# VHH binders against o26223, part 245

Target 1, 191 residues: o26223
Amino acid sequence: MKLLWTSQHIKVTVHIDGKVSKMDVLEAIKTRRSIRKYQDREVPEELIDKILDAAMCGPSAVDERPWHFIVVRNREMLEKIPEVHPYGAMVKDAPVAIIVCCDSSLEKIPGFWVQDCSIASQNILLAAHSLGLGAVWTGVYPLEDRVEGIRRLFSIPEHVIPFSVIPLGYPAENPGTRDLFDPDRIHLEKW

## First folded at step 14 (VHH; framework vhh_7nfr_2)

Design P89
Fold by ESMFold2-Fast, scan of step 14:
Structure P89 (fold): chain B 191 residues (1-191), chain A 124 residues (1-124)
Amino acid sequence: as target 1 above (191 residues)
Amino acid sequence: QVQLQESGGGLVQPGGSLRLSCAASGFKFSRYWMSWVRQAPGEGREWVSVISYSYGWTSYADSVKGRFTIARDNVKNTLYLLMDSLKSDDTAVYYCAKHIYSSKPKTQDEFDYWGQGTQVTVSS
C-alpha cells in the first residue's frame, strides 16, 4: 500500500525476541557495506535529520566545517544523476540521495576541505547503516566531468564544490561481511 | 556589451608551437568559465578546452591532451591557449567562448558569446 509511502515516520528498530537491537560503533564500522539496491519504501525525514546531524559532528581542519548538503527526493532529479555520473546508475533507484558539498568561502586552510567532506561522507554511511539503511559513496570530486555535471544539474554556484553523491534507502540486498584485517600493513615504531 | 577578441593565429610547421589570446570586455570575466572551440574546414565545431574561474580547473579534449594548455589572467581579462607539438589535424579557426554554465560543455548551446575566431594553419 502507498499509505506506507507518505507521511509515515517509521522508527528504525531490529526486533530479536521482542528486543530492540542496537549496533555498537565497532560493529557498525566492521559490518557497513556499500548498498546499491533499495526497497521501494520512503526514508522518513527524521532519519535523514539524524544522518545529517552525525555528518556535521566530524572533525574539520581548524574547525572550518565547510560542508553543505543537498537532499534530493525528486524522482526526476534522481533519474538525471546517472547522465552526469556514469558510476551512479543506482541513484535513480534510491528513494533519496545526499550530495555532500564544500562551500569554499568557509575554507580556512586551502585543500583541507577534501578531508573534511570525506569525514562527513563516511559519517553519513555509518549513521545510515546504524539506522538500518543502506548507502553507497559515489565519487564526484576530483573528477572534473562529474563535478561539472552535478554542479549544473543542481544549480550549485562555482564557489561550492560537489564532493560526493550518496544514495540511501532500506536495503534490498545483503552482501556478506568482509574480513579485511591485514597485520602486514601495520608497522611498529618505523616503516 | 560583451566582446571577445581572439589573436595569435597564423601559419606554423608541424611540431611547432603557437599561443592564442582572447581579450574579453563588457562582463566580469573573473566570474565565468571560458572555453576554446575550433572548427576545421568542412567540419562542425569541436570543443577543445575549458578553464573555471575560481580554482582554475582545466579540462581538455582527448585530441589535444598533453599538447595544449589553457590559462587565464583575471587581472588582464585575457584567456590563453598554449599549443605545443602542433599537427596538421589542428588546422582550424579557434574561437573563444563564454560559458552560460560552470560545467564542461556537451553542446554548443552552452555558450552565450563567441569571438570572431583566429585561423591556425599547420602546414609545410
Scores: ipSAE 0.000, ipTM 0.102, lowest interface PAE 19.5, mean pLDDT 84

Design P9
Fold by ESMFold2-Fast, scan of step 14:
Parts: sequence; C-alpha cells; structure tokens
Structure P9 (fold): chain B 191 residues (1-191), chain A 124 residues (1-124)
Amino acid sequence: as target 1 above (191 residues)
Amino acid sequence: QVQLQESGGGLVQPGGSLRLSCAASGFTFSRYWMSWVRQAPGEGREWVSSISWSYGWTYYADSVKGRFTIARDNVKNTLYLLMDSLKSDDTAVYYCAKHIYSSKPKTQDEFDYWGQGTQVTVSS
C-alpha cells in the first residue's frame, strides 16, 4: 500500500499489489458496470453517507432538488422487494438498498423531477463504484405497478414518488469492460 | 464534552420488565452506532446489543435475543433498551456505550465513551 499526498490535506491511497485504487472521473464513468452479485459483507454507514452526499450534488431543474432517499438494511424488507419488482431479484441478496424518491411538493417545474432523480441515481452508481462497491439501477418509475408496490411496501406518502431501487454491496462478480464509443452518433455542426 | 447518562434501572421481580434510557450529548448522536453493555457482580463486561445510527439494523447477544429490544430517537439524542421477561442472570450494571467510528463497527467491542451505568437487579 502506498499513500500519495497531492497536498497536506489530500491523500490518495493506492494498493500497489491490490485491486483498489482511487479512480479518476473518466475511468470511473467508463469502468462502472451494473453489479447484481454481492459479497456477504456489510457496507459501512460512512460509505452510504458519502454516496448520498454525492447523490444530492447533481444539477436540478430550477434548483428544485426534489429527491428523498430511503436506506433499507432490514433483511425482511429487502426480501419483499422482488415481490413488487420482477427485475429486482438481486435486491434480496444485497446488504443494503437505496430507494430514490421524488417529493412532488418540492417540484417547481412539472416533469423535470424525472431528470433530477435520474441524475441522483447515476451519481449513486458512480459514487458506489469509486468507493469499491457495486450497484445496479433497477427501474421503478414510470411503471405504475412497481411505483404502487414500492409505495405500499415502504409506507411512502401519495405526494412522494419512488423512482428507482439501487441495491449496493461489495462486488462478488467482475464483468469485463465494454467498448461503447460509437462515432456514428456524433454529428459535427449539423445532423 | 461527550456525555452519556443512563436511567431507568431498578429492582424488578423475575419475569418483569424495565425500560432503560441513555441521554447523549456532546457529539453527533445521529451519526454513531450505539450499544448497551452490562457488567454483573464479579464478572467482566458483556456486550448486550447494538443499533445502527440511521437504519433498522439491530444486533443482540444470544442471551437476550427475543427478550430485549434496542431502540433510538435521533431527534431526542436518546438510546433505549426495552427489557422483557427478566431473569436473575440479567442482574448487572448496564452501560450506554458510543462506538469509535460513525461507520458500522467491525466488532461490538469498539467503544470510546461510556456512561456511568444504571443498576438492574432482578430478584424476588
């Protein structure tokens, strides 16, 4: 293990022989993968705090910041999520999940909360990856059966809309890299 | 200054119940795992229960599972231990303990501050 100091107040920890290092932003974006298999290991509350802090740092339409978060660690509750979310089977095996919600009473521009909560969800995924965790975005909104299922399960008020369920944990899988760059989707000056 | 002040102990008959409280001050209570630890006469300290700071995760010693419930109120900065079906073996001084880290402790023995304790005596 090697400690690098960029200033007296900033350190970067690099494990020379290990698989853990501090990623730059571009590497984090390019190497983040959906992780659906987790180690039987608890995620420290400090890391969840860092992830939620990052989630709230996203841009928001007219600065409405309508997001609220439910952190679920209760095993019985995690095991019930697949009953209301068919593609959420992996959630029951995760040590923790974050439910991203929109408080509609905070909405200033109709409909833009979807973009706001998407940004918050993406920041959760990137922050988790940068901290050595794996996560996956499982969609709730706009599928009304899932929205109502999650609302009932977690006693979410009618003015609050569950947007996504994001299970998190230490990864028990390591998917390969993907080459997703497609220059045909880039148009110079005009279509 | 960090302070933890227990209350609610006393004399109770076997099969009875008690509710212990711990008033916390001098630190961000809502950011730390909290525990109850007891010490019976002439014995070492025994971990009883721990609770995470913001989530529903609780842990109990095998000797108290199903009988004790740990709870917290982060608005009032208060930790609770609800004790049901008390046995003579539960007789001890009960201490409120703050964990060293704001993250989940690796073991139940990682404490930096303790209260003065409250005596629980289970006797007929």
Scores: ipSAE 0.000, ipTM 0.103, lowest interface PAE 19.7, mean pLDDT 83

Design P90
Fold by ESMFold2-Fast, scan of step 14:
Structure P90 (fold): chain B 191 residues (1-191), chain A 124 residues (1-124)
Amino acid sequence: as target 1 above (191 residues)
Amino acid sequence: QVQLQESGGGLVQPGGSLRLSCAASGFKFSRYWMSWVRQAPGEGREWVSSISYSYGWTYYADSVKGRFTIARDNVKNTLYLLMDSLKSDDTAVYYCAKHIYSSKAKTQDEFDYWGQGTQVTVSS
């Protein structure tokens, strides 16, 4: 499959023997870092398809699965994102970005789409990391200027809400891992 | 220039209804949160309701919740306030206000443009 997305990929995507990541789940979670510098290298369509498959495997409230995704590879479009998203400057230097969106017509329980799209965004970050890519979550919702700027730029209909912009590519930086475990944030039995 | 022009106010009996309109021009109306703010005689300005620009998220003061409905028409660049079950306490000049930021605003310092106001009087 050479296309980023086909109806066959959407409808008949299955996990077959041999598609397992080389990185174990806990290691992927613990070593994933936000990557904002990318090599001038194209990301193969097959890797984008794997990342989007992982994004759609997240849990959602009452299985509403409200997410839609826009894949942006066009350099001119990537260069326009910082005009409507001031903390998205790195997007213009990425070979590709994924815009995570909520289709409000698919929402079964009001308000849970934010959590659903957060899960999809995190799965994109983890899947990218497991495949040797780097990515960063740049926030769109709930900042209405960013929401409407992205909507205008990508012709997103009014019933669809852009949630996050995730540039990704082969990393051109290697930040060290973080040790974030804080036992003072764990309360046993009661607060 | 930015202009906000209210209309629809008037005298109404308790329990009655009114529809206020605010015609906006001189800015990209579809890109800004809008609010209704009122001022009763001898009182300070009281925030009444806000609406977001694309999704129509609405917020109401506790004093009007369940009785008033805020709405907008981004094609006509018009903001509305549908007022039901009016009480004497609703008597005030009602102002249309444009938000400075893309967020909920409740204080006067968070609005950059105001209309001239429309008088609503609820009395028998």
Scores: ipSAE 0.000, ipTM 0.126, lowest interface PAE 16.3, mean pLDDT 84

Design P91
Fold by ESMFold2-Fast, scan of step 14:
Structure P91 (fold): chain B 191 residues (1-191), chain A 124 residues (1-124)
Amino acid sequence: as target 1 above (191 residues)
Amino acid sequence: QVQLQESGGGLVQPGGSLRLSCAASGFKFSRYWMSWVRQAPGEGREWVSSISYSYGWTYYADSVKGRFTIARDNVKNTLYLLMDSLKSDDTAVYYCAKHIYSSKGKTQDEFDYWGQGTQVTVSS
């Protein structure tokens, strides 16, 4: 990164050489892969803001929108996540992670917050992919030990439930695409 | 071991300028938000300014907006506060603070490490 200083005013400028890949929605859905290896590159704050904006655009039951997000860039905190989440080892190597949470006080229909937070999590993955980043959804809820571990680590109140931890960064791997279409799972008019 | 070392404080007349520096070591400086926080005699800590690790986002307290500029050098692991048009109310010990989280923080519980501070006195 390069610092630029002007004679009249001092400005800090981020020097980013990366280009955003253009893809339509169907392409983004079909080509998104779980990415667990990241370049040693910072993810600009403006890209995180775009991703979180997309996360909040998902549908929610009776428009309850119970989601809250914790953005974690602190290296020491990222390194502690695998201690409470055994399948989150890759998080310590990511430049940033987003913790998707549900504020249960905002819940209007019992249980639908799980669907709401799943939609927010998927939108994070798709938005990240569309912006040239890689990410992976690591599960927290409904595993009680992980929920309480993440809660303690990030000082999350009892009425808030951590749902998922999503590390993200510029991808350092390309696992390729998958052909997952299975017509045997489609039934016409009857089972 | 995380270390934050401030420098550049001193005695200055009203309307003067100072440049504070904070040398950071023991962590990956380029991956963390950093802040300046000050404490005047007999008062609590007041958040002054924050800068994102990516340089793209800077935030300022209303009391210093337009007069102070926060900056960083990720190659030298150094945080700066450029202070213009200093007022007597700016007299305080200025602390360099490392964020626990990447978001802009104003509360004490959002910082995990602090420097020892550098005294700024705007003269009478």
Scores: ipSAE 0.000, ipTM 0.121, lowest interface PAE 17.1, mean pLDDT 83

Design P92
Fold by ESMFold2-Fast, scan of step 14:
Structure P92 (fold): chain B 191 residues (1-191), chain A 124 residues (1-124)
Amino acid sequence: as target 1 above (191 residues)
Amino acid sequence: QVQLQESGGGLVQPGGSLRLSCAASGFKFSRYWMSWVRQAPGEGREWVSSISYSYGWTYYADSVKGRFTIARDNVKNTLYLLMDSLKSDDTAVYYCAKHIYSSKPKYQDEFDYWGQGTQVTVSS
């Protein structure tokens, strides 16, 4: 028995390295994977700017938008991240990393900056994927030792909290697609 | 007790139209992807179309794309297949199938329940 499967989605045109790629939002969400192996190839500043523009378009609690970003391209600094982040080994091999931070002086409602920075982090991952790049979210907050380690490494002031470290690059791996949908986790009308 | 009951098949001339229905019961219809699969005489089963449970995202085999429309009514627990511009090659028994998982199916063993089928004959 053979089943031939095809898909029909709304197409969005994206320009990558002069070539046109079509990926709708749902396709981007479903096909994005954590990428931890990168080509030895620079990521243009223009693409980083587009990714950060997308990061700042996320919703935030009472529109507080507390996020700040550090763009790290210096190889010596990237190589030091694993010293303070045990699950950040892949960062040293990436051409660039973005550190998502919360400026607590911009916080309007206590505690919601975590959700705000999570939204910004996810937008970075999706935007990178849509532009033909791979990325992975490595957690910093709320692990006190990682927060302090990253703070010291990048001279981050005390009123600013490092939230995540996201290495980015052109992917050197293709982990394939995952089937993650579980209808037993969906409850209609009541639990 | 899961039940899937197809209806709406019949004899139609080439270029004609038919609407198939599948009445579902015994499970949370609104939580599962549903599919149409057909089997022509002497051939294996061929996936035709699938529809997601909530947003109604649709997927079609290349052989039917632009001619068939899959739809669902989660209030009535009914799956539909609207077939336009029918060809003799569309002659088959059409089965309504419930997916085991809510992801897009690739194989018939990914379905845990099938209807009894409804015969569609396209003939002059």
Scores: ipSAE 0.000, ipTM 0.098, lowest interface PAE 17.1, mean pLDDT 84

Design P93
Fold by ESMFold2-Fast, scan of step 14:
Structure P93 (fold): chain B 191 residues (1-191), chain A 123 residues (1-123)
Amino acid sequence: as target 1 above (191 residues)
Amino acid sequence: QVQLQESGGGLVQPGGSLRLSCAASGFKFSRYWMSWVRQAPGEGREWVSSISYSYGWTYYADSVKGRFTIARDNVKNTLYLLMDSLKSDDTAVYYCAKHIYSSKPKTDEFDYWGQGTQVTVSS
């Protein structure tokens, strides 16, 4: 009996303001902005799969890769997030949110899971932007009340730590770009 | 009209193998999670396995991990369940089930079911 699963080459394009464009990595990094206003438009599961694939491609301390992800599309659950996350009001208006979690049983070096989950969170933001979506990182860890609130709301086990909540959707705002380059923060050969 | 049609069931000896197929029509198959659910005589429905629609991410019940493989062919609109090392406890009617869009792999999150195919494992 032979497995009949076929791997297909998926061509990815970037959609900006309803137009298809190709964005290089530096452009994506420089033009990504936090998006908190979303169109009333469903995000296809295939785009979520691509975003989560990208999230798992980040570097991880001693290759521990402790991340797990909860995908939330249920409107009633999205509406409850602001009750346990004071700065998560925009989540209720998003068509979907991703909760980035750390499975502490996968941790090989104490404390490095924070960097691992930060990398995964940033990859979600960049991947979403590259696919024509908008997203924002709302912080959970290290704020104990938010950690326990999110844990309780989504039945997250004690050995798993919710790290961030990232709502995403098709953007309904355009905050423009920023010029953040500051050469005074660059030191040559010594401080 | 949504239609799900299972095939490939039958009688097999313990330790044997079977391949179940589910032909799907009437909806955009490539846009939905799909599952296999089984029901043994006199028992409730038990979720067996689920597969996502784009990258084919798979989830399995603990009772079948390492023995069963779920797969899909989005070109042929067909779902598969490859069953190895079959046990008498695997005897059940196996149903192909369509998930509600973007639902998690849980037994209560389906909107359409097939008619089922009987799998009997006996010496």
Scores: ipSAE 0.000, ipTM 0.150, lowest interface PAE 16.3, mean pLDDT 84

Design P94
Fold by ESMFold2-Fast, scan of step 14:
Structure P94 (fold): chain B 191 residues (1-191), chain A 123 residues (1-123)
Amino acid sequence: as target 1 above (191 residues)
Amino acid sequence: QVQLQESGGGLVQPGGSLRLSCAASGFKFSRYWMSWVRQAPGEGREWVSSISYSYGWTYYADSVKGRFTIARDNVKNTLYLLMDSLKSDDTAVYYCAKHIYSSKPKTQEFDYWGQGTQVTVSS
């Protein structure tokens, strides 16, 4: 087995057969950062499958699980995303992006699909980080121009809502870890 | 209090034109997709057209494409339906409808409806 170190802030071991070694859940949550610079390296399909499995394991309102996912690897398509998403410039430099979508026909309780798709998006970010990849959530919903632009670009049906575009790849940047714990935001028993 | 108030319906000859208006109040009109939905005598409700809130993206039922135009004025909080080349099968009560979500242009999920305006196309 060869060892591959992929982050300066967390030591992630990737074996030659594509297996990623240990990081615990709390460490993954605390050290995940938005990554917008990627190596020119393909992400194995086995890692994408693991990330999507994790995305689908999120809780959803009344177990409606309204999410669908588009996996984009085509260079030409990735290069078109910034044309319809102003804050998606980094997507064209990513080897792959996942578009998180809601199938509105699967919605059982009005409005909660937003929370459902947010949970799926966050699970993608955490799973990617745990596997030695970097990712960033770029917002689509509720901005109608981005929703319509992404819908047209990827031929998304009218009953399906594009929620987020998440480029991912092996990180080419190592942002510092943030200390965000603020006890003034915690209230005991009452406000 | 959300209110949607349609106007502009009436009797028109085949091949004629009408302009429907819908005055909206009680919500942030500029933040919601809006639709026109019609109900012909003895039929269920049929979605006609939708328009997005900021860019004015438009969608039309196949039965009205090329004949109807949906428009909005976010300053006046008013939705419009411009109907050209009217046919007898366009006879229906036309309802202004507010989408539940901003990003479901043709899902036909609405939380508020107007009282409707009758359009009759007859010789």
Scores: ipSAE 0.000, ipTM 0.139, lowest interface PAE 16.0, mean pLDDT 84

Design P95
Fold by ESMFold2-Fast, scan of step 14:
Structure P95 (fold): chain B 191 residues (1-191), chain A 124 residues (1-124)
Amino acid sequence: as target 1 above (191 residues)
Amino acid sequence: QVQLQESGGGLVQPGGSLRLSCAASGFKFSRYWMSWVRQAPGEGREWVSSISYSYGWTYYADSVKGRFTIARDNVKNTLYLLMDSLKSDDTAVYYCAKHIYSSKPRTQDEFDYWGQGTQVTVSS
C-alpha cells in the first residue's frame, strides 16, 4: 500500500504498513523526551515522509506556511554541523537530521514565521516520537552565528532563514517520564 | 528613546580615507545586526554593509568590497565604517541603521531605526 503526496514542486511516495501508534495525543505529548543518543540504524524514508507531512499540518499565521525542510543523511555533512553549532554535538551521531527553514518570500505577516517554524519543529518531535523514533530540537534562530554557519554549510539562499536542526533516529537512551504540572503557574480570573 | 548618531563625514580627495562612527543608545546594541546605508544626490538609498552582533560577520555591496570595512565595539555601543580608496561615486549621505531581523536586509523596510546621516563628499 502506498500513498502519493504531491506539491507543485515535490512528489513524495510513502509505503504505509498496517502498523499504528499505541499512544493517544496526550500520552505522546506527556512522554516525548529529548533524545540525543541514537542506534546505528537507518531511518526509512517512509517515516521521514510521515514526519514531514505532520510538520506541514501545523497552523500558520494567515496560512502563510513559510516552512521548507532540508533532510540531511550525508554523514560528512552531519559531522560538520557541530563546527557551526556548539551544542549540536549529537547531530554527527544521528542517522538523519531535518533542518527547518523559513522562506521569507512566503511571509505575509512580519515576525510570525518564528511561531510557524516553532510549530513545525514541535510537530516533527511529536511525530517522530509517535513512530518510535527519538529527536531533539537544537536551536539555530535567533543566534546569528548558528544561522549564518548553517546557511553557509548547506548553501541556503539569502531569503531563507534556518530555524532549527533536529537530529533523529531510533533511541539509544530512555530518560523516563517527567511530572511537569505546576498549578502555581495558573492564575484564575486575574494575575 | 532609540538614538543613532553618525559622525566622521567630510570632504576628501579621490583616493583618500575616512572613518565614520555611529553612537547607539536606547537599545541593547550588542544584540542587533547593524548596517550602513547611503543616499547619493538625486538617487534612492543603497545598502553598503552589514555586521552581525556576536561573531562580527560582515557583508558588503559589490561596489565597496575590498575598499570599505565595517566594524563594531559592543562595549562603546559604536558602529564604524572604515572607507579606503574613496571615489567620487562614494559621495553620499551615510546612514547608520538598526536591523529588525538578524540577516542581511533585502529591503529598506528591514530597518526599524535610522540615524540622521553624515555627509561624505569625494571631490578634488
Scores: ipSAE 0.000, ipTM 0.127, lowest interface PAE 16.5, mean pLDDT 83

Design P96
Fold by ESMFold2-Fast, scan of step 14:
Order: structure tokens, then C-alpha cells, then sequence
Structure P96 (fold): chain B 191 residues (1-191), chain A 124 residues (1-124)
């Protein structure tokens, strides 16, 4: 939507005055869709804080909780992500992105950090959806060129591994929901 | 390379109106939030208003809400501030500023480029 001149009605307060969208857990899981088109309006810091709190609440192998997060709001930095991530073109159109990272110094058992960071990434997507935002998981690990590209772009230390880049914002598309239940993939008692 | 040039300031009587313009060049203007920030004599910088880059969402400081209107023209790479019902307290140098982030600024460090400013004086 293009405005040549605007006197758009603006909220007196831009922070959220009390109500968070509260769909039940199953509804949130079933209706979450990957969103790649975003409105250019502000995503309040309060919502990012809630999303990151949710990300850190995931189960973690041996309670290692190896995740670190980079919150990117810098327009120049968001514009550069597609240069190192071939499927991250939409990131430049988002008002904010979260980079999920693993601090390998926090890893207690080799390899489980991948599952830990996957859980954190999914929690980000679900939390964003529950708060009225849209997001998409763009994969970084285990593609070495993407890992090193993101590392260099954001000055990430060698002992830290960038896992995913998740742009988010208020949705500018509505792809609708999917019916994905397949009983043929459920086996009772044995294969 | 990046340049922001304000114009339209001047002397105006209380209750009067002014239209400020900011000509932008050297960057993709249509991809950035833009703000107006003012500085009164002997005071620090005060954020006035911001506008998003395509939807045209606008944000205003409480002190100017209902009196000022921020607008932009992405074809002309120009930012505007329409100032109505001007008060003596609006006297300041007005700066056009390019956002680093798509958010209301919390500090002046959230802008990477500033114009040179245009003086607005409200007095009789």
C-alpha cells in the first residue's frame, strides 16, 4: 500500500496497553504459517522480549541451554543478509530479525545443541504468531557457507555457531491454514 | 554520499503554520523510517515525529500530537513536517534524521545521518 501524503490516524500510545492475543496452544500450532511479507511499522521491544523469553523456555539436553540471540533492527545489516543467505531475501523487508546462535562453550553433550536451537527457533515462531506477528525460519546451520557468511557479517566469535535467521514483523500476507494431519504416519504399539 | 537538506524554516507568529521539507539523496530513501528531531536553544535534542517508509505509519511526541503532521514522498525523496498552531515552545532548529532501525528512537544514536537543520522561530 503506497501513501503519497499521509495524515494517518496514529495511536497516542505505541506500547501495548494490556491485551495480548491468547489463542490456545493447539490453535497456535495449527494456524502458524511462515510469513515472508511484513508491514514496516514498529515491532515493540516488549514483544521481542516476550518472544525471547519463550525461546529460552524450551527443553534443553542436560539443561545446557546453549542459545544466544542477536536482535537485528539495523536496516543496513538486514539489507546485507541476502548477500550471505540465498533464501533470506525477505529478511531485508522485515523491521527486525533474530539470529539464533549456539555458544559451543555451553555445550555439555556433543551434538544436542542442534536440537536445543531448533526448539528455541520453533518457540520464537509460535510466540510471534501468538502475539499477532509473522515470522519465518531461514536455515543457516549446517550449511557451512551460510554459517561463515552470517558469522562474518555479525562479528560472531569462532566458538559461537549461527543456527537460524528469523525475520519477523506484523504480517502483510495471510496464506491461510493447512490441514496436515495424516493418520497413515501413526503406528499403534509397533511399526 | 548521504545528504539530508532541510528547508522551510523561518519566523512565524504564535498560532501560525510552517511547512518544512527535507531533500534526501545518496541512499534508498524508500527503505528507511525518517524522523524530525528538534533542538531548542540551550537544550538537548527532542524527537518530534517519525514516519515508516511504505505504509506511512506515523508517530508523534506528545508535545506536538494533533498540531504537526509528518509526511513523505518516496518518488521525490522528500520528507515533510506540516506545523500548525505553532507555539513559542516550538522555537528550535529542526533536523531531518535517517533511522538506523524501524522503530521509534530511544536515543539520538539511533540515527546514522542528520541534516544541517532549519531554524523555526515562533515569536511576535
Amino acid sequence: as target 1 above (191 residues)
Amino acid sequence: QVQLQESGGGLVQPGGSLRLSCAASGFKFSRYWMSWVRQAPGEGREWVSSITYSYGWTYYADSVKGRFTIARDNVKNTLYLLMDSLKSDDTAVYYCAKHIYSSKPKTQDEFDYWGQGTQVTVSS
Scores: ipSAE 0.530, ipTM 0.813, lowest interface PAE 2.4, mean pLDDT 89

Design P97
Fold by ESMFold2-Fast, scan of step 14:
Structure P97 (fold): chain B 191 residues (1-191), chain A 124 residues (1-124)
Amino acid sequence: as target 1 above (191 residues)
Amino acid sequence: QVQLQESGGGLVQPGGSLRLSCAASGFKFSRYWMSWVRQAPGEGREWVSSISYTYGWTYYADSVKGRFTIARDNVKNTLYLLMDSLKSDDTAVYYCAKHIYSSKPKTQDEFDYWGQGTQVTVSS
């Protein structure tokens, strides 16, 4: 059963259900995994908007909310990210990536922007998971070469610091769940 | 040095079939969504169909759904459009186009490279 115009590509009747099931917050947190393999399927802009809305809902030190986001869908630009981020090879295979940035002019307390942008990054991962997408946090800050590489690649101003690059898409892998609960790390009343 | 070269156009009777090919070179074909776009005499460009690069997700304009099939061969770097049940309204120059984004295009500005086109004429 091979079509005359195909070699490795099979014409398929679509079996993929694009529905998202309701999961509670605890289930979402416990089942979210880093996803590094993506279908080449389109991610609707409406889903990206929902993810970014969730990212901006995180708590922020003295409500400084210094985050800005770059949405990258351009294939050529996605393919250049691994050249400046050695552990970001999977980004070239994603249909879209979000770059989380800090606008330092919005910072009210020195240093707390790192926690603010970490919170925004985690909210992106959780929101993506809840919407049936997979994502992974690839670190940029505090690695100077990656910060400057991403800055130059995306024409990011001097006062803005790229913090993380988060590729996302419909998952093409299903890693098993992890049992990470460790009671020995919980101390009651005192160390 | 990106090149896209279409072939397979011609004159066909209404209800007939044609297979268009687009030979691609100078870029990583297996990493890009590809489209077919047509332009009828005296009309603007109309998007016809798109295909993703690994799993082959396909999208079609309402005017061609059920009649046209888009396909690709990532080993041969070739895009195809199989046209069935052709109508006079399908008469156009058909262009192969390389996507900028991994999505169905909203505008023609979302393609960075185009082929020269191949003429399809549906007439008795």
Scores: ipSAE 0.493, ipTM 0.807, lowest interface PAE 2.6, mean pLDDT 89

Design P98
Fold by ESMFold2-Fast, scan of step 14:
Structure P98 (fold): chain B 191 residues (1-191), chain A 124 residues (1-124)
Amino acid sequence: as target 1 above (191 residues)
Amino acid sequence: QVQLQESGGGLVQPGGSLRLSCAASGFKFSRYWMSWVRQAPGEGREWVSSISYSFGWTYYADSVKGRFTIARDNVKNTLYLLMDSLKSDDTAVYYCAKHIYSSKPKTQDEFDYWGQGTQVTVSS
């Protein structure tokens, strides 16, 4: 039996040590939650590499792929992020954070780098979730004070724009799954 | 000012036990991974064990696994190394080390502060 226009509950199967046995794409999308509390446990480099590989596989305008990534594991640097990002308090408690950046010299069509970096950011969140990790997107662009603060803190050159800061780690919370499907936002054939 | 002060070393016979302590001050001890690193006479530094900051995840060098236990007390800002079944090859100066990162060290450059060391001598 097929059901249309309904929220299906799906579950993530997680084994010991945060390993996920298998999760399909729809399950990953529907069960991903913002995670702001992390276990005091290292995230292996191999998992970060897989997450960044997934981030770079997103579509981009005219295939410009303008994204660059800074991987931050230094505790003292993570502790300084909340000083320039008011909603980044959880970053100091994460074992690692990824800063998604746009290299404007790689931009082929004006302004679409925002969409490109948004796609990369979401791929990081989904990939982390699929690997048994938790993450949260903390916004940097277009807030000028946050952009300037992050640029100064990580010595980011002027032609590169910090877009988001994504702390990640093994989750120490389970907020549960949200049912967000709203059929009133779907219009058939016309508004 | 960051300070790490080791104690508990001494002379013991093979098969004996020792408890090393490291008193930490001048930083938020409860927010940093901590390690024990040893240096035998005429040798380079050898990583022994690490412990994470809040959940107490522990990692050990193969040479000490099953014989040593690393522990911490975040209320007392103290790191411990419980050493059982000591061997002559465990003879070394033992250093308490603060991690730069929240992760297990990959190189010796991952420590930003070291204690003065405490001598452990296992005599025959």
Scores: ipSAE 0.000, ipTM 0.121, lowest interface PAE 18.3, mean pLDDT 84

